# VHH binders against Bile salt hydrolase/transferase (cbh), part 27

Target 1, 323 residues: Bile salt hydrolase/transferase (cbh), of Lactiplantibacillus plantarum (q06115)
Amino acid sequence: CTAITYQSYNNYFGRNFDYEISYNEMVTITPRKYPLVFRKVENLDHHYAIIGITADVESYPLYYDAMNEKGLCIAGLNFAGYADYKKYDADKVNITPFELIPWLLGQFSSVREVKKNIQKLNLVNINFSEQLPLSPLHWLVADKQESIVIESVKEGLKIYDNPVGVLTNNPNFDYQLFNLNNYRALSNSTPQNSFSEKVDLDSYSRGMGGLGLPGDLSSMSRFVRAAFTKLNSLSMQTESGSVSQFFHILGSVEQQKGLCEVTDGKYEYTIYSSCCDMDKGVYYYRTYDNSQINSVSLNHEHLDTTELISYPLRSEAQYYAVN
Short names: E, the ipSAE of ESMFold2; O, the ipSAE of OpenDDE; V2, 0.75 times the mean of E and O plus 0.25 times the DockQ between their complexes.

## First folded at step 13 (VHH)

Design m4 (from j5 with Y101W S103Y; framework vhh_7pa5_2; at its last look DockQ between E and O 0.77; V2 from the best seeds 0.00; counts 0 for: pae E 11.6 > 2)
Fold by OpenDDE, look of step 13:
Structure m4 (fold): chain B 323 residues (1-323), chain A 119 residues (1-119)
Amino acid sequence: as target 1 above (323 residues)
Amino acid sequence: QVQLVESGGGMVQPGGSLRLSCAASGFTFDDYSMSWVRRAPGKGPEWVSYISSSGSYTEYADSVKGRFTISRDNAKNTLYLQMNSLKPEDTALYYCAREGWEYDSFDYWGQGTQVTVSS
């Protein structure tokens, strides 16, 4: 999985969801008066409205990524082998990993507000159900101004400032960020010959500044590619252009069926790509087979209600026959 | 300009109740967490209660837990503090404070409203 922030016409947040199995994901709106139930903390009977992708497994909004009506966004990304959830701690705020998104988005409007309150957080090791165990995750949290990464590891809860606005999977974010130093020589322009003064080397092609950009599907490589692509992307002056550009950025690190075998005959692929407009409260998405951009707006629904609003993903290919 | 105006203070007997209000203006109220802070005579400021921007997350000082309730109406740009079972030690000037961007900081305060608990 890859999550990014992007500032263009508006402020955007989104992610690729890469996995080998689809759970018939839906765009789900959690209205302000939907009772959010938590295992160890008080329920939220009144909260910010939330929009995002949920698993179609229960009536509970199990978000993969989401945005609230204030523009605060969160995405959970697999963090296998590194995530460590803890036992209950009476001195802390105990939130299960599957509760983190609705808990944060329901209550807080900004990353700064999250920072103020997350210090007391304990990600407690409580499964959703016997049938649905916890996934090892870390999270990208972002608003219009900044982003942070939250990791619960053996050493404790880690909160990182994210200066690049990118998150993939393992290893730890600090290692991912440091790895960017290895690619500091990359450029969106044609570099001068600095190999040696003893040999004249030709700039024989466009895009030579990107030579060395990793192209594999590993988390480390996707981090670099997403960061480079994002940070060098032109900002469009329109909404449509910006959303398009956002999906192109994510496209640079999407996973094609067949390239990443997980088990025999099972391949990880980009099930959907999302883009949240933090300013407008619109959730955009595409699926692997449906390249048409779909949108769901918070503002087009009644948000002072008690019932979840869900939309199945449009996953069928859309062809426009010109003739 | 940012303004915070407290009201609702007064004199009550021990065991009595008061409801404080804070009218906010000059900023987007629901973008900020808010707190109540009080200052008793001869003492430094004491944090009393915190409320998130949505109003759904609250915290209280141990000294007021179970007795005070912080709330907000974002539509009215108003912060509230319901104070029940008041004690003489609750006597103080109560301030509405906007949570700043820095950790554990307030960037704006009201002028305060006086609460006196006395028999």
Scores: ipSAE 0.807, ipTM 0.909, lowest interface PAE 0.6, mean pLDDT 95
Fold by ESMFold2, look of step 13:
Structure m4 (fold): chain B 323 residues (1-323), chain A 119 residues (1-119)
Amino acid sequence: as target 1 above (323 residues)
Amino acid sequence: QVQLVESGGGMVQPGGSLRLSCAASGFTFDDYSMSWVRRAPGKGPEWVSYISSSGSYTEYADSVKGRFTISRDNAKNTLYLQMNSLKPEDTALYYCAREGWEYDSFDYWGQGTQVTVSS
């Protein structure tokens, strides 16, 4: 998986969701008065409205990624072999991993507020049900100004400032950020001959400044490629141009069927891509088989209500006949 | 211009109650978490209580837990502190403060309201 932030006409947040099977995902709005129930902390009877993509579990909004009405966003990304959830700790705020998204987005409006309130966070190892065990995750949390990474590892809870606005999977975020130093010499420009004064080397192609940008699907390579692409992207003058560019940035790290075997005969691929406009409260997405950009607007619903509102993803191919 | 104005202080006997108010203006109140901070005579500032922007999450210093209740009314741009079972140790100038991004950092304070618990 890959999650990014992007400042353009407005402020944007989104992700590629990479996995080997689809679970009939839906765009779900949790309105302000839907009772958010928590295992070890007080329920929220009134909270900020939330929009994002959920698994098809009708009893609870199990978000993969989401945004609230204040423009605070969060995505959970696989962290297999590195995530380490802990036992209950009475001296801490005990939140299950599947509750983290609604707990943060229901109560807080900014990364600043989140940082203040998670200093005593303990991600507890309580499954949603016997049939739905915990997924190993880490999280990117972003607002219009900044982003952070939350990782629960063997050594405890780690909270990192994220100055590049990118998260992928393994390894720990501080390793991924340090690895960017290896690419310090790359650029979007034609390089000068710095190889040796003894050989007159020529430029033979546009794009040579990017030679050495890693092209494989590993988590560290996707981090570098997403960061380079995002940080060198132009800002656009329109909403439509910005959303188009956002999906191009995510496209640079999309996974195609057949290229990443996870078990014998099963392949990871990008099931959906998402782009939230943090300013307008609009959730854009596309799916592997349907390239059209679709949207659901938080503000097109009556939010002072009690029932979840869900829209199935448009996953069947759509073609526009021009004649 | 950010303005925070406290009121509701006064003199009260031990075991009594007071309710403090803080009127906020010059910023979008419901975008910010808020705290009460107090300064006893001859002492530095002591954090008392915290409330999130939505009002749904609160924290208290151990010295006041169970006796004080923080609340807010975002429609009226007002922060409250209900103080029960007051002790002489609670005597202080009480400030409402807007939370900054760093732990225990506050970017704006009110002028304070005096609470005196004596005799």
Scores: ipSAE 0.000, ipTM 0.405, lowest interface PAE 11.6, mean pLDDT 91
ESMFold2 (binder alone), look of step 13: mean pLDDT 87; pTM 0.870

Design m5 (from j5 with E102P; framework vhh_7pa5_2; at its last look DockQ between E and O 0.03; V2 from the best seeds 0.00; counts 0 for: pae E 20.2 > 2, placed apart)
Fold by ESMFold2, look of step 13:
Structure m5 (fold): chain B 323 residues (1-323), chain A 119 residues (1-119)
Amino acid sequence: as target 1 above (323 residues)
Amino acid sequence: QVQLVESGGGMVQPGGSLRLSCAASGFTFDDYSMSWVRRAPGKGPEWVSYISSSGSYTEYADSVKGRFTISRDNAKNTLYLQMNSLKPEDTALYYCAREGYPSDSFDYWGQGTQVTVSS
């Protein structure tokens, strides 16, 4: 999994969702008056509207990633072996991991507000159901100005400022950020010969400034590659150009069937990619088998209502015939 | 308490220019998309222009495109509408509005500033 922010024509947030099996994912809008019920904290009967991709579950919006109507965004990414959810703690705000997205996006409009309100957060170890146990996750939370990473680990809750606007999986975020130092010498330009004055080394190709950038699918390598690609990307002059560039950035770390075996003959791959326009309230996505970009707009719905609105993902291949 | 205060209206001859301002307070201005909406005598509200929270994206109604320019200064919590080549049809009470969701579901309005285009 890889999540990024990108400042271009507008402000964008999105992710690749990498897993070995698809569960009939849907784009779901949670309107302002849908009752958000929580296990250990007060319910929200009126809240910001939310859009994002959910599992196919009718009883609760189980978002993988989402944006609210104020442009606050969040994505949950696998953190297997590192996530450590805690027991109930009466002195803290006890939120289950599956409630974190609606709890944050229903109430807050910015990362600044989120930071103020999560200092006593406890991610409590309560499963959604016996059939749906908790996933080990960490989260990227972003608005138009900044982003943070939320990790619940053995030592407790960790909240990191994220100066690069990227998150992948293991290991913990501060190690990912430290690892970028190893790539300090890379660039988007042809490097001068700095090897030694005693040998005259020639360039033989454009792109040699990036020689050494990792190309494998490990989460640390994807972090480095996504950060380099995103931070060196141009800003575009249009919405369509920006969305196109955004998907190219994510494309640099997408996973293909056959390249990452998870168990005997089963492979992890990028099931969908998403791109939210934080300013316009539009959720763009594409899927592994349908590379056309699809969109769902918050402003096309009446949001002062009580029922979830869901759109199945467009997953079948589609071709635009030109003749 | 959310407040939006428009100013800069007045009387102008056809072909003239005006610049409207909207001072925002009581909320985090940078977090919100904003619009200008106008109401001509005897008419309902008409959306005029939209600007994203960062200011990087703008939209205009066909009737004003090419003549009006929306802008914002997030450091000063101020929204602007530069109105050029004014026509008598532009005569209206102009409102600064904070965008809700869906679009055109404005959740806060100013009291408006009158623009009158006549000889």
Scores: ipSAE 0.000, ipTM 0.119, lowest interface PAE 20.2, mean pLDDT 90
Fold by OpenDDE, look of step 13:
Structure m5 (fold): chain B 323 residues (1-323), chain A 119 residues (1-119)
Amino acid sequence: as target 1 above (323 residues)
Amino acid sequence: QVQLVESGGGMVQPGGSLRLSCAASGFTFDDYSMSWVRRAPGKGPEWVSYISSSGSYTEYADSVKGRFTISRDNAKNTLYLQMNSLKPEDTALYYCAREGYPSDSFDYWGQGTQVTVSS
């Protein structure tokens, strides 16, 4: 999976969801008065409205990524072998990993508020159910101004400032950031010959500044590629142009069926790509087969209600026959 | 211009109750966390309570836990502090304060409202 922030016409947040199995994901709105139940902390009977993708497995909003009505966004990404959830700690705020998204988005409007209150957080190792164990995750949290990464590892809870606005999977975020140093020579322009003064080397093609950009589907490569693409992307002056550009950025690191075998006969692929408009409260998405951009707006629903609102993803290809 | 105006203070006997209000203006109220801070005579400022922008998350100083309740009405741009079971040691000038960004400090304070608990 890959999550990014993008500042253009508005402020955007989104992610590729890469997995080998679809759980019939839905766009789900959690209204302000939906009772959010938590295992170890008090319920939230009144909170910010939330929109995002949920698994269609329970009535509980199990978000993959989401945005609240204030524009605060968060995405959980696989962090297998690194994530370490802890035992209950009476001196801390104990939140299960599947609760983190609604807990943060229900209560806080900014990364600043998250930073202030996350220090006491303990990601407690409590499964949703016997059938639904915890996934090893780390999280990208972002608002219009900044982003952070939250990791619960063996050494404890780690909170990183994210200067590039990108998160993928393994390894730890600090290693991912450091790895970018290896690619500091990349450019969106054609570089001068710096190989040696003793040999004249030709600029024989456009795009030679990107030579060395990793193209594989590994987490580290996607991190570099997403960061480079994002940070060099032109900012469009329209909503449609910005949203389009956002999906093109994510497209640079999407996973095609057949390239990443995870088990015998099963391949990881980009099931959906999302884009949240932090300013407008709109959740955009496309699926692997449906390239049409779909949108769901918080503002088009009654948010002072108690019941979840869900929309199945449009996953079938849409063709426009010109003739 | 950011303004915070406290009200509701007064003199009460021990065991009494007061409800403080803070009227906020000049900024988007529900974008900011708020706190109550108090200053007793001869003492430095003491943080009393914190509330998140949504109002859903609250924290209290140990000295007031179980007795004080912080709340907010974002539609009215108002912060509240319900103070029950007041004690003489609660006597102080009470301030509402906006949690600043990006610094972990208060960037704006009200003028304060006096709370006096005395027999």
Scores: ipSAE 0.798, ipTM 0.908, lowest interface PAE 0.6, mean pLDDT 95
ESMFold2 (binder alone), look of step 13: mean pLDDT 87; pTM 0.869

Design m6 (from j5, 13 letters changed; framework vhh_7d4b_2; at its last look DockQ between E and O 0.66; V2 from the best seeds 0.00; counts 0 for: pae E 7.2 > 2)
Fold by ESMFold2, look of step 13:
Structure m6 (fold): chain B 323 residues (1-323), chain A 119 residues (1-119)
Amino acid sequence: as target 1 above (323 residues)
Amino acid sequence: QVQLVESGGGVVQPGRSLRLSCAASGFTFDDYSMGWYRQAPGKQRELVAYISSSGSYTNYADSVKGRFTISRDNSKNTMYLQMNSLKPEDTAVYYCAREGYESDSFDYWGQGTQVTVSS
């Protein structure tokens, strides 16, 4: 999985969701009066409206990624072998990993507000059900100005400022940032000969500034490639140009079927890609088999209601007939 | 630019109630968490109650838990503090504040409203 922020015409947040099985994902709006139930903290009977992609499980909004009506965004990404959730701690705010997204997005409007209110957060190891154990996750949380990474590891809860606006999977975020230093010589320009003054090495192609940019699907490689692509991106200063570029950034690290085996006969691939416009409250997405960009607008629904609103993902190929 | 105006203070006997209001202007009220602070003479300003931007998350100083209730009406840009079972120890100037990143930190606060509980 890869999540990014991008500042262009508006402020954008989104992700590639890379997994081996689709679970009938839906774009789900949680309206303001839907009762959000929590295991160890007070329920929310009135809260910010939330839009994002959910798994289809027992009418509980299990968001993979989401945005609230104030433009606060969050995505959960796999962190297998590194996530370490803790036992209940009466001195802390105990939130299960599957509740983190609605707990934050229902109550807070900015990363500043989130940072102030998670200082005593404990991601408590309570399964969703006896047959649905916790997924090992870490999170990117973003607003229009900044982003942070939340990781619960063996050593405790870690909250990092994210100066590059990218998150992938393993390892811990601080290692990902450090690894980026190995690529400091890369550029979007034709490099000068810095090999040695004793030999005159010439360029033979445009794009040589990117020589060494990793192209494999490992999470460290995707972090580097997404960061390079995002931080050097240019787009038209329009909504359409910005959304187009956003999906190109995510496209640089998309996973194709057959290239990342998980188990015998099963391959990880990019099931969907998403792009939230934090300013307009619009959730854009595309799916593996349907390259058309689709949108769901939070403000096109009546939000002072009590029932989840869901739209199945448009997964069937769609073609624009020219003739 | 940013304005926070408290009202509702006064002199009351122990055991009585007061309701404080804070009218906010000059910023997008719904985007900020807010707090009530108080300062007694010769003491440091302390956070009394906190409320998130949505109004759904609240927290209180131990000394006022169960007696004070913070609330907000985002449609009116107003925050409230319902103070029940008042004690002489509650005597202070009460300030409405817009919270910064740190606890007990704020970047804007009102002029204050005096609450006096005569024992």
Scores: ipSAE 0.158, ipTM 0.653, lowest interface PAE 7.2, mean pLDDT 91
Fold by OpenDDE, look of step 13:
Structure m6 (fold): chain B 323 residues (1-323), chain A 119 residues (1-119)
Amino acid sequence: as target 1 above (323 residues)
Amino acid sequence: QVQLVESGGGVVQPGRSLRLSCAASGFTFDDYSMGWYRQAPGKQRELVAYISSSGSYTNYADSVKGRFTISRDNSKNTMYLQMNSLKPEDTAVYYCAREGYESDSFDYWGQGTQVTVSS
């Protein structure tokens, strides 16, 4: 999985969801008066409206990624082998990993508020159900101004400032970020010959500044590619131009079927790509087979209600026959 | 301009209740966390209660937990402090405050309202 922020016409947040199995994901809106039930903390009977992708497994909004009506966004990304969830601690705020997104987005409008109020956060090791155990995750949290990464590891809760607005999977974010130093020589321009003064080396192609950019599907490589692509991206100062560019950025690190075998002939692929407009409250998405950009807007629904609103993903290929 | 105006203070006997209000103007109210502070004579100003922008998250000083309730109505740009079971030690000037984004602190304050708890 890869999550990014992007600033252009508006402020955007989104992610690739890469997995070997689809759970018939839906775009789900959690209205302001939907009662959010938590295992160890008080319920939220009144909260910000939330929009995002949920698993179609329960009536509870199990978000993969989401945005609230204030533009605060969160995405959970697989963090296998590194995530460590803890036992209950009476002196801390105990939130299960599957609760983190609605808990944060329901209550807070900014990363600042999140930072202030998660100091005593304890990601407690409580499964959703026997049939649905916890996934090892870490999270990218972002608003219009900044982003952070939240990790629960053996050493405790880690909160990182994210200066690049990118997150992939394992290893820890600090290592991902540090790895960028290895690529500081990359450029969106043609570099000068600095190999040696003893040999004249030719610039024979466009894009030579990107030589060395990793192209594999590993999380480390995707981090670098996403960061480089994002940070050097140019787009028209329009909604369509910006959203288009956003998906192109994610496209640079999407996973094609057949390239990443997980087990027993199962392959990880980009099931969907999302883009949230933090300013407009619009959730955009594409699926692997449906390249058409779909949009769901918070503002087009009644948000002072008690019932979830869900939309199945449009996953069928869309062809326009010109003739 | 940012304005915070407290009201609802007064003189009450121990065990009684008061409800403070803070009317906010000059900024997008629901973009900010808010709080109540109080300052007793000869003492430092202390945080009494904190409330997130949505109003869904609250935090209290230990001395007022279980007795005070902070709330907000974003549609009215108003924050409240319900003070129950008041004690003489609650006597102070109570201030409404906005938590700023840049200073990592509260950046605007009301003029304060006097709360006196005495027999």
Scores: ipSAE 0.846, ipTM 0.923, lowest interface PAE 0.5, mean pLDDT 95
ESMFold2 (binder alone), look of step 13: mean pLDDT 89; pTM 0.899

## First folded at step 14 (VHH; framework vhh_7pa5_2)

Design n1 (from f2 with T58R; at its last look DockQ between E and O 0.89; V2 from the best seeds 0.00; counts 0 for: pae E 5.7 > 2)
Fold by OpenDDE, look of step 14:
Structure n1 (fold): chain B 323 residues (1-323), chain A 121 residues (1-121)
Amino acid sequence: as target 1 above (323 residues)
Amino acid sequence: QVQLVESGGGMVQPGGSLRLSCAASGFTFSDYSMSWVRRAPGKGPEWVSYISSSGSYRKYADSVKGRFTISRDNAKNTLYLQMNSLKPEDTALYYCAREGPDYESSLFDYWGQGTQVTVSS
């Protein structure tokens, strides 16, 4: 998985969801009066409205990524072998990993507010059910101004400032960020010959500044590639231009079927890509087979209700026949 | 400019109730967490209660837990503190404070002038 922020016409947040199994994901709106039930902390009977992708497995909104009506966004990304959830701690705020998104988005409007309230956060090791165990995750949290990464590891809860606005999977974010130093020589410009003065080496192609940009599907490589693409991105200062560019950035690190076998006969691929407009409250998405950008707007629904609003993903290919 | 104006203070007997209000202006009220802080004579400032921007997340000092209720009306740009079962030790100047940008501290960037609460028989 790859999550990014992007600033252009508006402020955007989104992610690739890469996995080998689909749970018939849906765009789900959690209205303000939907009762959010938590295992160890107080329920929320009134909260910010939330929009995002949920697994269609339970009535509870199990979000993969989401945005609230204030533009605060969160995405959970696989963090296998690194995530370490803890036992209950009476002196801390105990939130299960599947609760983190609705808990944060229901209550807080900014990363600043999140930071102030997660100092005593304990990601407690409580499964949703026997049939649905916890996924090892870490999270990208972002608003219009900044982003952070939340990791629960063996050593404890880690909260990182994210200066690049990118998150992938393993290893830890600090290592991912450090790894960018290895690519500091990359450029969107044609580099000068610095190999040696004793040999004249030719700039024989466009895009040579990107030589060395990793192209494999590993988490480390996707992090670098997403960061480079995002930070050098140019887009028109329009909604359509920005959203288009956002999906192109994610496209640079999407996973094609057949390239990443995770088990016998099963391959990880980009099931969907999302883009949240933090300013407008619009959730954009496309699926592996449907390249058309779909949108769901918070503002087009009645948000002062008690019932979830869900939309199946439009996952079938859509063709526009010109003739 | 940012303004916070407290009201609702007064003198009340032990066991009595008061409801404080704080009128906010000069900023987007609904984007900020808010707190009540009080200062008793001869004592340092004491944090009383916190409320998130949505109003759904609330925290209380142990000294007031179960007696005080913080709330807000974002449509009216107003912060409230319902104080029940008041005690003499609750006597203080009560301030409305906006949570500042520093996420690592309990610092507030703006305070009101305060409203006096006196609990006395």
Scores: ipSAE 0.791, ipTM 0.903, lowest interface PAE 0.6, mean pLDDT 95
Fold by ESMFold2, look of step 14:
Structure n1 (fold): chain B 323 residues (1-323), chain A 121 residues (1-121)
Amino acid sequence: as target 1 above (323 residues)
Amino acid sequence: QVQLVESGGGMVQPGGSLRLSCAASGFTFSDYSMSWVRRAPGKGPEWVSYISSSGSYRKYADSVKGRFTISRDNAKNTLYLQMNSLKPEDTALYYCAREGPDYESSLFDYWGQGTQVTVSS
């Protein structure tokens, strides 16, 4: 999985969801009066409206990634072998991993507000059900100005400022940032010969400044490639141009079927990609088999209501005939 | 440009109740968490209560927990403090404060002029 922020015409947040199986995902809107129940903290009967992609589970909005009506966004990314959730701690705010997204997005409008209110957070090890155990996750949380990373590891809860606006999977975020130093010499420009004055080395192609950018699908390589692509990206200052560029950034780290074996001949691939416009409240997405960009807008719904609103993902291939 | 105007203070007997209001203008009120802070005679500022931008997450100082209730109406740009079971120790100038940008300190970037609460027997 890869999540990014991008500031262009508006402010954008989104992710590639890379996994080996689909749970018939849906775009779900949680309206302001839907009762959000929590296992260990006070329930919310009135809260910000939330939009994002959920698993097909009718009893609770199990978001993979989401945005609220104030433009606060969050995505959960796989963190297998590194995530370590803790037992209940009466001196802390105990939130299950599957409740983190609605707990944050229902109550807070910005990363600043989130930071003030998670200092005593405990990600408690309570499964959703026997059939749906906890996923090992870490999270990117972003607003229009900044982003942070939340990781619960063996040593405790870690909250990092994220200066690059990228998150992938393993290892811990601070190692990912350190690894970027190995690529400090890469650029979007044609390099001059800095090898040695003793040999006359020429440029033979555009793009040689990026020679050495890691091309494999490992989470560390995807972090580097996404960061390089995002931080050097340009787009027209229009909604359509910005959304188009956003999906190109995610496309640079897309996973294709057959390239990443997980177990027993199962392959990880990019099931969907998403792009939230934090300013307009629009959730864009595409799926593996349907390259058309689709959208769901928060403000096209009646948000002072009590029932979840869900739209199945458009996964059928769609061809536009030009003749 | 940011303006916070407190009202609702006054004199009350011990055990009585008061409801403070704070009218906010000059900023998008619903984007900010807010606090009440008080200053008793001869004391420095004391944080009383906090409310998140949505109004759903609330915190209280131990000295007021169970007696005071913070709330907000984002449609009216107004913050409230319902004070019940008032004690002489609650006598103070009460300020409406907007939470500042740095979570590592309890800095407030804007305060009102305050409203006086006096609890006397």
Scores: ipSAE 0.282, ipTM 0.711, lowest interface PAE 5.7, mean pLDDT 92
ESMFold2 (binder alone), look of step 14: mean pLDDT 84; pTM 0.842

